# Designs tried in a protein design chat: VH-VL binders against dITP/XTP pyrophosphatase. Part 4

Target 1, 211 residues: dITP/XTP pyrophosphatase, of Hydrogenobaculum sp. (b4u8r9)
Amino acid sequence: MKLMICTSNKKKFEEISSILESLKKDENLDLEFVKPPKEIEVEEYANTFLSNAYLKAKAYYNAFGIPALADDSGLVVEAFSDNLERPGVYSARFYKDSFGSHVLKEEDFKLSKDELNNLKVLRLLEKEENRKAKFVSVVAIVLSNNYGIFGEGELKGHIAKEPFGNFGFGYDPIFIPEGYNTTLANIENKDKISHRRQALEAVFFMLKKML
Key: E = the ipSAE of ESMFold2; O = the ipSAE of OpenDDE; V2 = 0.75 times the mean of E and O plus 0.25 times the DockQ between their complexes.

## First folded at step 1 (VH-VL)

Design f03 (framework fv_faricimab_arm2; at its last look DockQ between E and O 0.02; V2 from the best seeds 0.00; counts 0 for: pae E 18.6 > 2, placed apart)
Fold by ESMFold2, look of step 2:
Structure f03 (fold): chain C 211 residues (1-211), chain A 123 residues (1-123), chain B 108 residues (1-108)
Amino acid sequence: as target 1 above (211 residues)
Amino acid sequence: QVQLVQSGAEVKKPGASVKVSCKASGYTFTGYYMHWVRQAPGQGLEWMGWINPNSGDTNYAQKFQGRVTMTRDTSISTAYMELSRLRSDDTAVYYCARGEDYYDSSGYPFDYWGQGTMVTVSS
Amino acid sequence: SYVLTQPPSVSVAPGQTARITCGGNNIGSKSVHWYQQKPGQAPVLVVYYDSDRPSGIPERFSGSNSGNTATLTISRVEAGDEADYYCQVWDSSSDHWVFGGGTKLTVL
């Protein structure tokens, strides 16, 4: 069976594929991970990671008739999150979200999008004692018209006082996982502690029972 | 424009050491891994190892473990590869190459290469 | 200790299609990168993640990867395509990057 990995981010595609291949190596499964034939513009308008992951996977399945895997993930900072997880589903575009927009200045926008996101989080927490946070990943697989499975993973930790390290991407330079004294960006082999790996393990377990 | 500029050619005797430099410009030096690859005359490419310029952590190919040392100076955006106890079969062009290595099993390409440094080991 | 096997040479007439193979056990589960190296020059990335092209690489260069074989395909070859071509993968079991032995493309 082919399983589409529905992401336009090449680093994310490689991470997901590598984790799934690692999980598959002790299994005799007829399973191949492929890129979608074309990129589809999918509006991720839901307020939960699960709903967004499902909407994306469903759109690709409807377009190509091939089982489709999609994820939605993000950073959740406790101090920002009251009735809605923040940055939550807006994590990739947090720098332009209206919440907390006052801490960014015009001159900051020379920075990369990831650097802007990180800077915004750090400035919002400048005077905050509660720096608890977590990464959340939800993976959905649509297998047929009305059937799918999902898995979730999370990585608890806190926000560092300043960026450190150069591994990974996104919020990794400012996130210190529980049990570590450094940021994710300073941990070379982080797939064993990854929220994404946890979610992928969950769906892979269920997928095996169906093959 | 990304540039990797390596130090000049060297001639060494067996038993000596050589240290090749690779100066980076046009990008944030600490944001990317630096790889070292060598190529003996008429032969293919051989990966020697990488250094994370931000942390200084290294990963050496087993063949070179114990003879190679990779370092960097972030203040001048320069990576270094030192190979000790040289022998004639270490004669090669040595390249630095930029890459990203986010995860163990994903592997990202080497997108920019230095011009190469010829190291000749002769008696 | 993962091994990539390439033919040592491939010859093709101008305007025809060259196919350069890279063999490896279950290479279809790995991301394959391809480099072009002209005499006296550093390698240049021409295909990555099996089939993607960097900006500035002509559409004549394409790639595929399945099973035990990855293939670099160069359509409408030109004299300027004459070079050595190397495939590359990351081997997670050894934590090593591995290059194929290289293939010399000759345009006759």
Scores: ipSAE 0.000, ipTM 0.442, lowest interface PAE 18.6, mean pLDDT 85
Fold by OpenDDE, look of step 2:
Structure f03 (fold): chain C 211 residues (1-211), chain A 123 residues (1-123), chain B 108 residues (1-108)
Amino acid sequence: as target 1 above (211 residues)
Amino acid sequence: QVQLVQSGAEVKKPGASVKVSCKASGYTFTGYYMHWVRQAPGQGLEWMGWINPNSGDTNYAQKFQGRVTMTRDTSISTAYMELSRLRSDDTAVYYCARGEDYYDSSGYPFDYWGQGTMVTVSS
Amino acid sequence: SYVLTQPPSVSVAPGQTARITCGGNNIGSKSVHWYQQKPGQAPVLVVYYDSDRPSGIPERFSGSNSGNTATLTISRVEAGDEADYYCQVWDSSSDHWVFGGGTKLTVL
C-alpha cells in the first residue's frame, strides 16, 4: 500500500520519513511512502491539532486518491495558557499572532521565521518564572472517504533562556526536554523521544491492525 | 497560480466613501497578510496598511488612521479597503498586495499584486 | 518618519550596468526590497532581503545593502528594463512600510 506523506515543511518531511522508515523496518510492513504528486493548498483554520491534521490529510486524499498522512504539531507554553494555548496551532506563525505584543525590532526583520518565533517566545518569557512547555503532535491518516485513524504524542519540557543547537527545526533550539539539560536542537537522535515519533507510533499501531 | 483581482474603477465626490475589493485565488487566503498601497498619478508608491485575514487584525499607516478600514471575507477569499471622507488628493490607483506567508516560504516583501483600482475624487 | 531617498532618474546604455541607490539612515541594518513598475502595470518584486531574487527574475538583477545605502544593480541592461524602480523597508519605530520616491531608469 502507498502512503503519501503530506507536508510542505521540508524538515518535517525528512523527520517524518525517517521515523516511518524505521517503524516500517521494525514491523516488516509492506508500505511504500511517497510524496504527493504536487503540493496543494490546504486551509488550516481549525483550533485543534487533530482537526488541522485531518483537514490536511483529507484534502490530499481527495486530490490524489492515495492514502494520506498529515501531521499537525506545535509548542504549548504553560505561561501563555490564558484562554488559548500558545503558540499551539499557530506555532508556525506565532511571531505574527495577535497574542502578545506585535513589536519587532529592526534587526528582527532579517531573521528567519523560526528565529522570529523563538525570539517572541523568549521575549514573552523574559519576566516569567514559569518556563514549562510541551510539544504536541497529532498524526492523521486518511485511508478512505469516510475513514481515518489518528495518533497523538506529547513531549514535556521547558523553554531555555537562549537558543542553542543546530539540529532540528522550529522551536527545537529553545526547548529542553524533560530529563535533559540541553535543547532538542542539540540532540542528534531526538526521534527516540520526540512527540512526533510518539504520534507516528500510535497511528502506526492502528494501521498494522488494519493491514 | 496566485491571482489578486480587484474591483473596477470608482468615481466619487469629496466627502464620500469608497470601498475597494481584492479577491484572492491560487493560495490559502488566510495564510498571508494583505497589504494596501496606493499611487497618485505620476507619483510614487504609498503604503496604507495591512490586514491579517486569519485574525482580522489590522495596522494602518498613521496618515490614514480614522479614515481607512480594512476588512476581509474569508468565505470568498476577499479583502476590502474602505476609505472615507475622500478628498481630491485621494485620487490614486489603489493596489492590494500579498505579504509574507506564515510558513517556510520566504519574504516579508509583497510578492503578488492586484491589477490596481483607479479611484477618482472630483467635485 | 523614516525616509528613503532615491535618485529621480538613471540613464544607461544597452548592455551596460545600471545602479540605482536607495539611501536611508542606517539602512544597512534593515532588509531592503526592490520593485519594478512599468507604465500602466502593477509593481513587480525583483529583489528582496537586500540580495535575494524571486523565481523568474533574471540573474542580471542583484542587490546589496550596507551602511546608509542600498543598491539595485542591473547588469547587461536591456530595453525591457526601462521602468520605475522602488526600494522598500519596514520601519520598526512606526511599524510602517516605507517606499522610496522611485527611480526612472531610462535605457538610451
Scores: ipSAE 0.000, ipTM 0.533, lowest interface PAE 11.2, mean pLDDT 88
Fold by ESMFold2-Fast, scan of step 1:
Structure f03 (fold): chain C 211 residues (1-211), chain A 123 residues (1-123), chain B 108 residues (1-108)
Amino acid sequence: as target 1 above (211 residues)
Amino acid sequence: QVQLVQSGAEVKKPGASVKVSCKASGYTFTGYYMHWVRQAPGQGLEWMGWINPNSGDTNYAQKFQGRVTMTRDTSISTAYMELSRLRSDDTAVYYCARGEDYYDSSGYPFDYWGQGTMVTVSS
Amino acid sequence: SYVLTQPPSVSVAPGQTARITCGGNNIGSKSVHWYQQKPGQAPVLVVYYDSDRPSGIPERFSGSNSGNTATLTISRVEAGDEADYYCQVWDSSSDHWVFGGGTKLTVL
């Protein structure tokens, strides 16, 4: 069975492939991980990680007729809940999200995307006692028109009062994982992907039972 | 502050190899792809390939397959690009540039660039 | 072999608006980035993901991308904007980055 890994992010493709190859190594399964023949533009109309992952996987399955795996991931800050978890599906572009837009000034938009995202989170939490947050990864596999599987993983923690540590990527400079006294930016790379590994392990376990 | 600092200018003879270094600072070196781009005098930008500093995996542009090798040393946050069997038309400024991370969609721009390394190939 | 086409040069008077185009088959379905390069300097990212600006880039720089043409727009052009401008996309089918040929902006 071929399984397309449907991410246009080269780093994510390599990371997902590496994890899946590692999980497959001792299992002797008829399972091959491939790139899609072509990238498809998929509009993310959904407001959940699962729905967005599913929509992407389904679009690739429909286009190529090959089982398709897609992911969606981001940061969820508990204090930013209305009907939608935030930053949530808007994690990469939280600075653009209408939620909490009042805390960013025109002057701030001279900062980088990641700096704006971090700044927005910190300002929204400035006077908030509940700083709980988690990274979430959701993986969906579309196997046929009527059949699919999904898995999820999370890395719980809280938001620091200010960015610190080495210059990390994304929300790493402000996220302190549960059980740690420092930000994710100061933690080994393999710990940074624990939420994604959990999601991939979950779908791999389900897929293994089917093969 | 993110900085990419490249090695100094090189003058090489045809048939030689050149190895350009790019030292990263101000960010998690293994968290971002490193790209190499060259520019011949008076010409445009030409993508050569990328390396994932975390895994060491590479992807080279078709034109450079078999002549280019990209490596890194995570202990000193340095990426390397080696081009072999140099020809006069390899004379160019070679740049390193930072690319994709986990939270950006594929196609994340090259947000920080090294200052460039002039490589001159002449007899 | 995806190709991006830019005009080789664009001239504009100070204070006016410059528009630099980047043509590509169905480029509107891709994310376009724009780089500014001044003589003897490394390229600098000025617009990314079609219309976003990095920290430090003046609001005079904006972008759009639809159909077969992406456009970098520089409003109230200043002499200091004189440079070469390059568009860029990632081509998923080849797993390669593609640059346009560059446009020399001259401020007359």
Scores: ipSAE 0.000, ipTM 0.483, lowest interface PAE 14.3, mean pLDDT 84
ESMFold2 (binder alone), look of step 2: mean pLDDT 93; pTM 0.955

Design f06 (framework fv_faricimab_arm2)
Fold by ESMFold2-Fast, scan of step 1:
Structure f06 (fold): chain C 211 residues (1-211), chain A 123 residues (1-123), chain B 108 residues (1-108)
Amino acid sequence: as target 1 above (211 residues)
Amino acid sequence: QVQLVQSGAEVKKPGASVKVSCKASGYTFTGYYMHWVRQAPGQGLEWMGWINPNSGGTNYAQKFQGRVTMTRDTSISTAYMELSRLRSDDTAVYYCARETLWFGELSYGMDVWGQGTMVTVSS
Amino acid sequence: SYVLTQPPSVSVAPGQTARITCGGNNIGRKSVHWYQQKPGQAPVLVVYDDSDRPSGIPERFSGSNSGNTATLTISRVEAGDEADYYCQVWDSSTDHVVFGGGTKLTVL
């Protein structure tokens, strides 16, 4: 069976393929990982990581008729979440999100997108005692018109009271993983991407049982 | 804390090979792609390729294909770049650099760089 | 092969705004990263993904990318900003990383 790894980037394809090939080692499976014939535009407007990953995988499956794997990921802060996880699917552009928009002022927009996202999270949590948060990665595989599988990985932690670290991107400067007393921007280890690997392991386990 | 330490300067004759090492510390070596970039004296930065330390997979710039080999040893968190059939115009400072991982978007940015290794090719 | 074009040099007075351009065909469809390099030192990432800053980089550094030109903007320039600046993209058609030729910023 061919499985398309639906990313816009050959290097991301290589990383995801490398993880999946590693998981496939010593398994006798009829499974080959391929790049899609062409990148297509997909409108990602759903409210959950799973829905966005599914929409992308489904679009590729519909376009090419080959089983398709896609992913979506972001930060979830418990105190901001209700029926919707937040920042959630808006993680990369949380500074533009209507939720909590009142905490950012015109003068703040001198900052980078990541700094605006971090500042918004910190200001919204200023007087909040619940600082629990997690990074989430969701992988969806569309196998047929009516059949798909999903895997999820997460890295649990909490939000620091102020940013720390000389190295870090996204929410790394304000995210403290469980078991640590400093932010991801000060920690250089596999835990930064463990949620992605967990999601891939989950779908591989399910796919293996079906093959 | 996070550091890339490269091997010392080398002087080679045309036709020889050079192998530069890059020892990583302060982070999980297999979690980040490693790039190699060179800079000839007074010139700009030139990308040579990358290696995935987890898989051993590589991607080389077309200009160096057939002459460059990138490898790693995960037991000592060290990446290597070997350039063969050296020419005088291969004289340059060679850098290893860690590709940053960032969330929500694809990277290719390099956030941590080695100190550089001067390779001089002369008769 | 994809090519990035930068001016060889840009001069600016202290306290003013420096703008360093990076030209490329449809570069606005690519993510642009910017590096600062001082003499005898390794490059330092100052802007990534067109407009984002790494932790520890002053907010005076910003970027934009549209059409055929990306721009690194350094506001309230200080003497310590004097350096060579390089833009960088990934070219999806070749799966190659491409650097611009570099711009020497002189603070007069």
Scores: ipSAE 0.000, ipTM 0.461, lowest interface PAE 14.6, mean pLDDT 84

Design f07 (framework fv_faricimab_arm2)
Fold by ESMFold2-Fast, scan of step 1:
Structure f07 (fold): chain C 211 residues (1-211), chain A 122 residues (1-122), chain B 108 residues (1-108)
Amino acid sequence: as target 1 above (211 residues)
Amino acid sequence: QVQLVQSGAEVKKPGASVKVSCKASGYTFTGYFMHWVRQAPGQGLEWMGWINPNSGGTNYAQKFQGRVTMTRDTSISTAYMELSRLRSDDTAVYYCARDRGYSYGLYYFDYWGQGTMVTVSS
Amino acid sequence: SYVLTQPPSVSVAPGQTARITCGGNNIGSKSVHWYQQKPGQAPVLVVYYDSDRPSGIPERFSGSNSGNTATLTISRVEAGDEADYYCQVWDSYSDHWVFGGGTKLTVL
């Protein structure tokens, strides 16, 4: 069977594919991981990672009739969190979130969106003692109109004082996993320890039982 | 602004070792992986491995495992690639190349050194 | 081990469109990068992540990637486009970078 990996983010597609191919290695499974035929517009206006992942997977399944995998993931920084986890579901667009907007200046907006997100987190934590953070990933697979699989994972750690590394994307350059002394973007086999790997392992285990 | 400047051409005998350097400037050296790629005369590009200048961690192509060693000196922003037990078929231009991206850490080769010709002959 | 296949040469007349292919099993699920290399020079990135262009690369250069074939397309070809072109992917299965064998573009 074909399983579409539904993300427009090339780095995210590579990370998810790498993990899934690794899990499939040495298994005799009729399972092929593919890009969707075309990227589609999906409005992810939900309050949870789970709901956003489901909406994306369902939209792709409905459009192409092929089983679809999608994820929604983000960074949660303890010092920014109250009744709401932040950046949380707003992780990809934290740079334009009203929370902490005072730390970004007009001249900063020449940077990429990921660079702006990282810069904002670092500036907000500049004088903070509590740098605890975690990545959260939720993966949804829509196999048919009436059947879906869900998995989730977390990776605890803290925020570095400066960005380091060239493997990864998003907040990877500023996130130091628990038990490590360097950022996720600087870890050679980061896929082995990531929040995304935990979520993908959960859904892969369930999918494997069906094949 | 970003530059990778490699050491000069080398002529070696079979069985010897060669150590090529790649001096980086114009960016934060420890923030980007450094790759080594070689090209034999008239042949294509062949990936040899990478080094993470921050941690010193390395990953070598299977073909070169046991003969190649990649190191760096962060105090002078320089990466090194040493290839031992040289054979005539190691004659090639050796390039260093930086992982490039549109933000922090990424998976393609943005900037390349000018190349170092290593000739292995008796 | 993952293998990328390119035709060894492609010839095109000035002003025409050149298409350089890069074949690989299910390459459409991977991200393809393209490098241009002129004689005696280091390679230069011309297309990354299937279809994006670095700053300074003319819009005449474009790329696509689907199924088992990625393609570098050079429109309105100029004599200065003569070079060897290499495709490249990351093979997550082996944790290795893989280059195609290269295609020599001749403008006649």
Scores: ipSAE 0.000, ipTM 0.467, lowest interface PAE 13.5, mean pLDDT 85

Design f12 (framework fv_faricimab_arm2)
Fold by ESMFold2-Fast, scan of step 1:
Structure f12 (fold): chain C 211 residues (1-211), chain A 122 residues (1-122), chain B 108 residues (1-108)
Amino acid sequence: as target 1 above (211 residues)
Amino acid sequence: QVQLVQSGAEVKKPGASVKVSCKASGYTFTAYYMHWVRQAPGQGLEWMGWINPNSGATNYAQKFQGRVTMTRDTSISTAYMELSRLRSDDTAVYYCAREYYDEYGSWYFDLWGQGTMVTVSS
Amino acid sequence: SYVLTQPPSVSVAPGQTARITCGGNNIGSKSVHWYQQKPGQAPVLVVYDDSDRPSGIPERFSGSNSGNTATLTISRVEAGDEADYYCQVWDSRSDHYVFGGGTKLTVL
């Protein structure tokens, strides 16, 4: 069978494909990973990772008739979450999300987008004792009109009181994984504890049973 | 149909202000950042700044700080760019553009307005 | 401030391949986008995230990005490809978009 990896980002496609090819190695499976014939516009305004992943996979399945895989991922901070996880589906653009917008001022916008995201999280937690957080990845595969599977992965931890590390990628400078005493920005081999790999392993295990 | 429609051409004297509008249709106006880019005759594209239509937050290029103001009206899905204390070298076509993004933080302009010519002369 | 450098002009015969470069310090670590602008018209996105194409853009348009140079490649060039081409990156350190100076493609 062919499985489409449905992302508009070529680097993300290569990363997900690499993980899946690694999991497939030494397995005797009729499974080929392909890029969609073309990118399609998908309405992705759902409020959960699973719903967004499902909507993307379903749209591609409907357009091309080929089983489709999509994912959605982000940071979830317990203190910001109620019926919606936050930053959640807005993780990449949390600095411009209406939730907590009052903590950022015009003078702050000379910082990078990642720095603004980190600053907003830190300011919103300034008064909070509960600093629990997690990275979440949800992967959905639509196999037919009435059949799909999903997997999820998470990396639990908490938010540091100030950034550590010089790289500045995403929320890595402020996230301390459970069992560690420093941020992801200072941890060697970050990719080995990735929440994304966990989600991909989960759906691959289910696919393996079907093939 | 997803589109951005800008206001018509303006002729201004040095020292005046100009306010250009950009009306969005066919998508959720508050879900995407709006950027302003200008182009002087025969010159390249120059980024001016952005506005978040949801919150009203703005970020301006240093060159325009103190002279530019970006606003929006969510009831009519319209963004505005006002440039004050106009000089002859502000003569340019002014564009609005929608910022698209993916979850890895890649940002690009997938939709552009048709442009508004602003001429500053005595 | 981050700077992108493009050649001012590139000339190519119809049916040949045009290559337009965009130079920047460690640009291979950034996502590069390309816009086409025809006289009197607004820019149109032709390549995004280094090498991906929007729906409606011909397969003849492709891109690459590594080290200090990104390249827009237009194969089997047609007269209608004559335009100015601009590269663009988002510089995360300054939270600014940066455009190259533009390259005028002439189809002779």
Scores: ipSAE 0.000, ipTM 0.481, lowest interface PAE 12.9, mean pLDDT 85

Design f13 (framework fv_faricimab_arm2)
Fold by ESMFold2-Fast, scan of step 1:
Structure f13 (fold): chain C 211 residues (1-211), chain A 124 residues (1-124), chain B 108 residues (1-108)
Amino acid sequence: as target 1 above (211 residues)
Amino acid sequence: QVQLVQSGAEVKKPGASVKVSCKASGYTFTGYYMHWVRQAPGQGLEWMGWINPNSGGTNYAQKFQGRVTMTRDTSISTAYMELSRLRSDDTAVYYCARGPIFGVVTDYYGMDVWGQGTMVTVSS
Amino acid sequence: SYVLTQPPSVSVAPGQTARITCGGNNIGSKSVHWYQQKPGQAPVLVVYEDSDRPSGIPERFSGSNSGNTATLTISRVEAGDEADYYCQVWDSSSDYVVFGGGTKLTVL
């Protein structure tokens, strides 16, 4: 069976592919991971990680007729969250989200979007004592019309007071996982502890039983 | 064998909070979303939100943002829905209902098992 | 703001076929679920994913979904089918579960 890994983010594609190949090692499964024939624009307007992951996978399946895997992931900072988790599903574009917009200045927008996202989180937490946070990943696989599987992973931790390290991407420079004394961006082998690995393990376990 | 049993009827004054419980049995509690749906007297069904009992993650309908809180206790397979700052127009039967979360996923959420409902009356 | 529109009432004679519609913009791209609710009781899922039936639901209940209209069809209607019927979808754009306003089926 061919399974498309549907993400336009090159680093995320590399991480997902690496984890899946690791899980497949020595399993003797008829399962091959491929990239989509081409990128397509996907409408992502859902309020949950699961719904966004499913929308992406379904769009790719409908376009190409090949089983499709997509994920949606983000950072949840407890101090910013009440009835809505934040940055939450808007993690990739938190810098332009209305919540906390007052802490960013025009001059800051010369930075990359990841740097802006990190800066905004750090400024909002400047005088906050509660720095608890978690990464969440939900992976969905659409196998046919009206048929799919999904799994979820979570990595608890807290937000550092300043960025550190340069491995990885996104919020890695400011996130310290539970049990560690440094940020994800300073941990080279983070795929062994990440929320994404947990989600991928869950769907792989289910997929393995079907093959 | 699969059952959802809800707490008993409640009468509350405006401005109070109510917390309805929903105890699951006969299935893996953490394997399904728990939805909350209400129905005012003589009115239709209104979706309030869901909780993922495995992660504790929630999704609330916009109308209830800021007033609803959904929680769960996995040790006793029980979900809770708390609605605060009650108004007379919150008078309704409140239902919990099970929907898919892990495993084979249908395209969209259907609710196959429902609790018996909890009547919440808000009056002065 | 996704809205499902159902007729408020439908009347049918015993043994005839009842058709209850559920209108929604491009609803054919969504999976539609149908619930039966009798007075004083919790809703019961009678059709899921457009056309599938839960175990224990009579074959007389069927569904279809295309374009802007989904339909619940009840063949050879019995007095015991008298109830309120609700359609339901998940709207991906709002990430809401949305119910129709309900249709009261009266068996004459």
Scores: ipSAE 0.007, ipTM 0.512, lowest interface PAE 9.1, mean pLDDT 85

Design l03 (framework fv_lerdelimumab)
Fold by ESMFold2-Fast, scan of step 1:
Structure l03 (fold): chain C 211 residues (1-211), chain A 122 residues (1-122), chain B 109 residues (1-109)
Amino acid sequence: as target 1 above (211 residues)
Amino acid sequence: EVQLVESGGGVVQPGRSLRLSCAASGFTFSDYGMHWVRQAPGKGLEWVAVISYDGSEKYYADSVKGRFTISRDNSKNTLYLQMDSLRAEDTAVYYCAKVDYSGYDWEAFDIWGQGTLVTVSS
Amino acid sequence: SSELTQDPAVSVALGQTVRITCQGDSLRSYYASWYQQKPGQAPVLVIYGKNNRPSGIPDRFSGSSSGNTASLTITGAQAEDEADYYCNSRDSSGYHLVVFGGGTKLTVL
């Protein structure tokens, strides 16, 4: 069967595909990972990772009639969180989020989106002693009308004082996993300990029982 | 004007102590980690120590661990290096330096002081 | 902790191109920064982040990086470029740990 990996983000597609191919290689399954025929606009209006992942997968399944995998993931920083986890579902666009907007200046917007997101987190935590944080990933697969599966993963750690390392993407340069003394961007094979791998392992276990 | 000015160097006997100061001006001192780098006469640059922007994290070169203590006073825009149990091999010009935090893939010292000479001799 | 290796000395004729090399395992993960030091003076940052120049540094200075090697190139060397050149990088073993190369003495003409 074909499974669409539904992300417009090239780096996310590469990471998800790499993890899934790694999980598949010893299983001899009739399973092929493909990209969607085209990107579609999806309404991600929910306040939870699970609901957003499901809405995205469902939209792609409805559009193309092919089983669809989508994820929603982000960083949660304890010092920014109360009844709402932050950056949370706004992780990819935290630089635009109203929370903490006062710490970014016009001159900063020459930086990439990832660099702006990292800079905002660092400035908000600049004089904060509580630097606890976690990555969260939720993966949903829509297999047919009204039938799907989901998995969840998390990686606990804390935010570094400054970015370093050049492997990976997103918040990797500022996130130090629990038990380590370096950032994810300084760990070459981060997928072995990543939140995304945990979520993908969970859905892959269910998927292989159906094949 | 962005500048760093070191002071406190001098001639001292082995086993004695000396404290260096680095006065910062022209930038928000409390936003940046600060380093000490030394250079023995006729030799290369050697990294000595770093202190985080808030003073909570400190790291040292193996050659000075247990003998040197880095500290800062953000209210006075001043960096310090307390040097105890000095040895002849600690003889060097000591520079304070500010690191550029703008990049993810490098450690660039964009601002250096003029250095202060420490001579450890009998 | 890691080491960065530089050749102790290189020479170049006035107006010609010279390349100064820095090698070490940390350069696989981090870009080198380069410093010029003239006798009796503090080091001056000339290149950072692979190939970025601070304001005031002439365009004849450029950087490159590949694998475990970083290079500083001076195209059309001038007499005033005669100096010691140092590379540095982050040490991947810890937070904000730094390592310097041993330095290269450049003689012009």
Scores: ipSAE 0.000, ipTM 0.437, lowest interface PAE 16.4, mean pLDDT 84

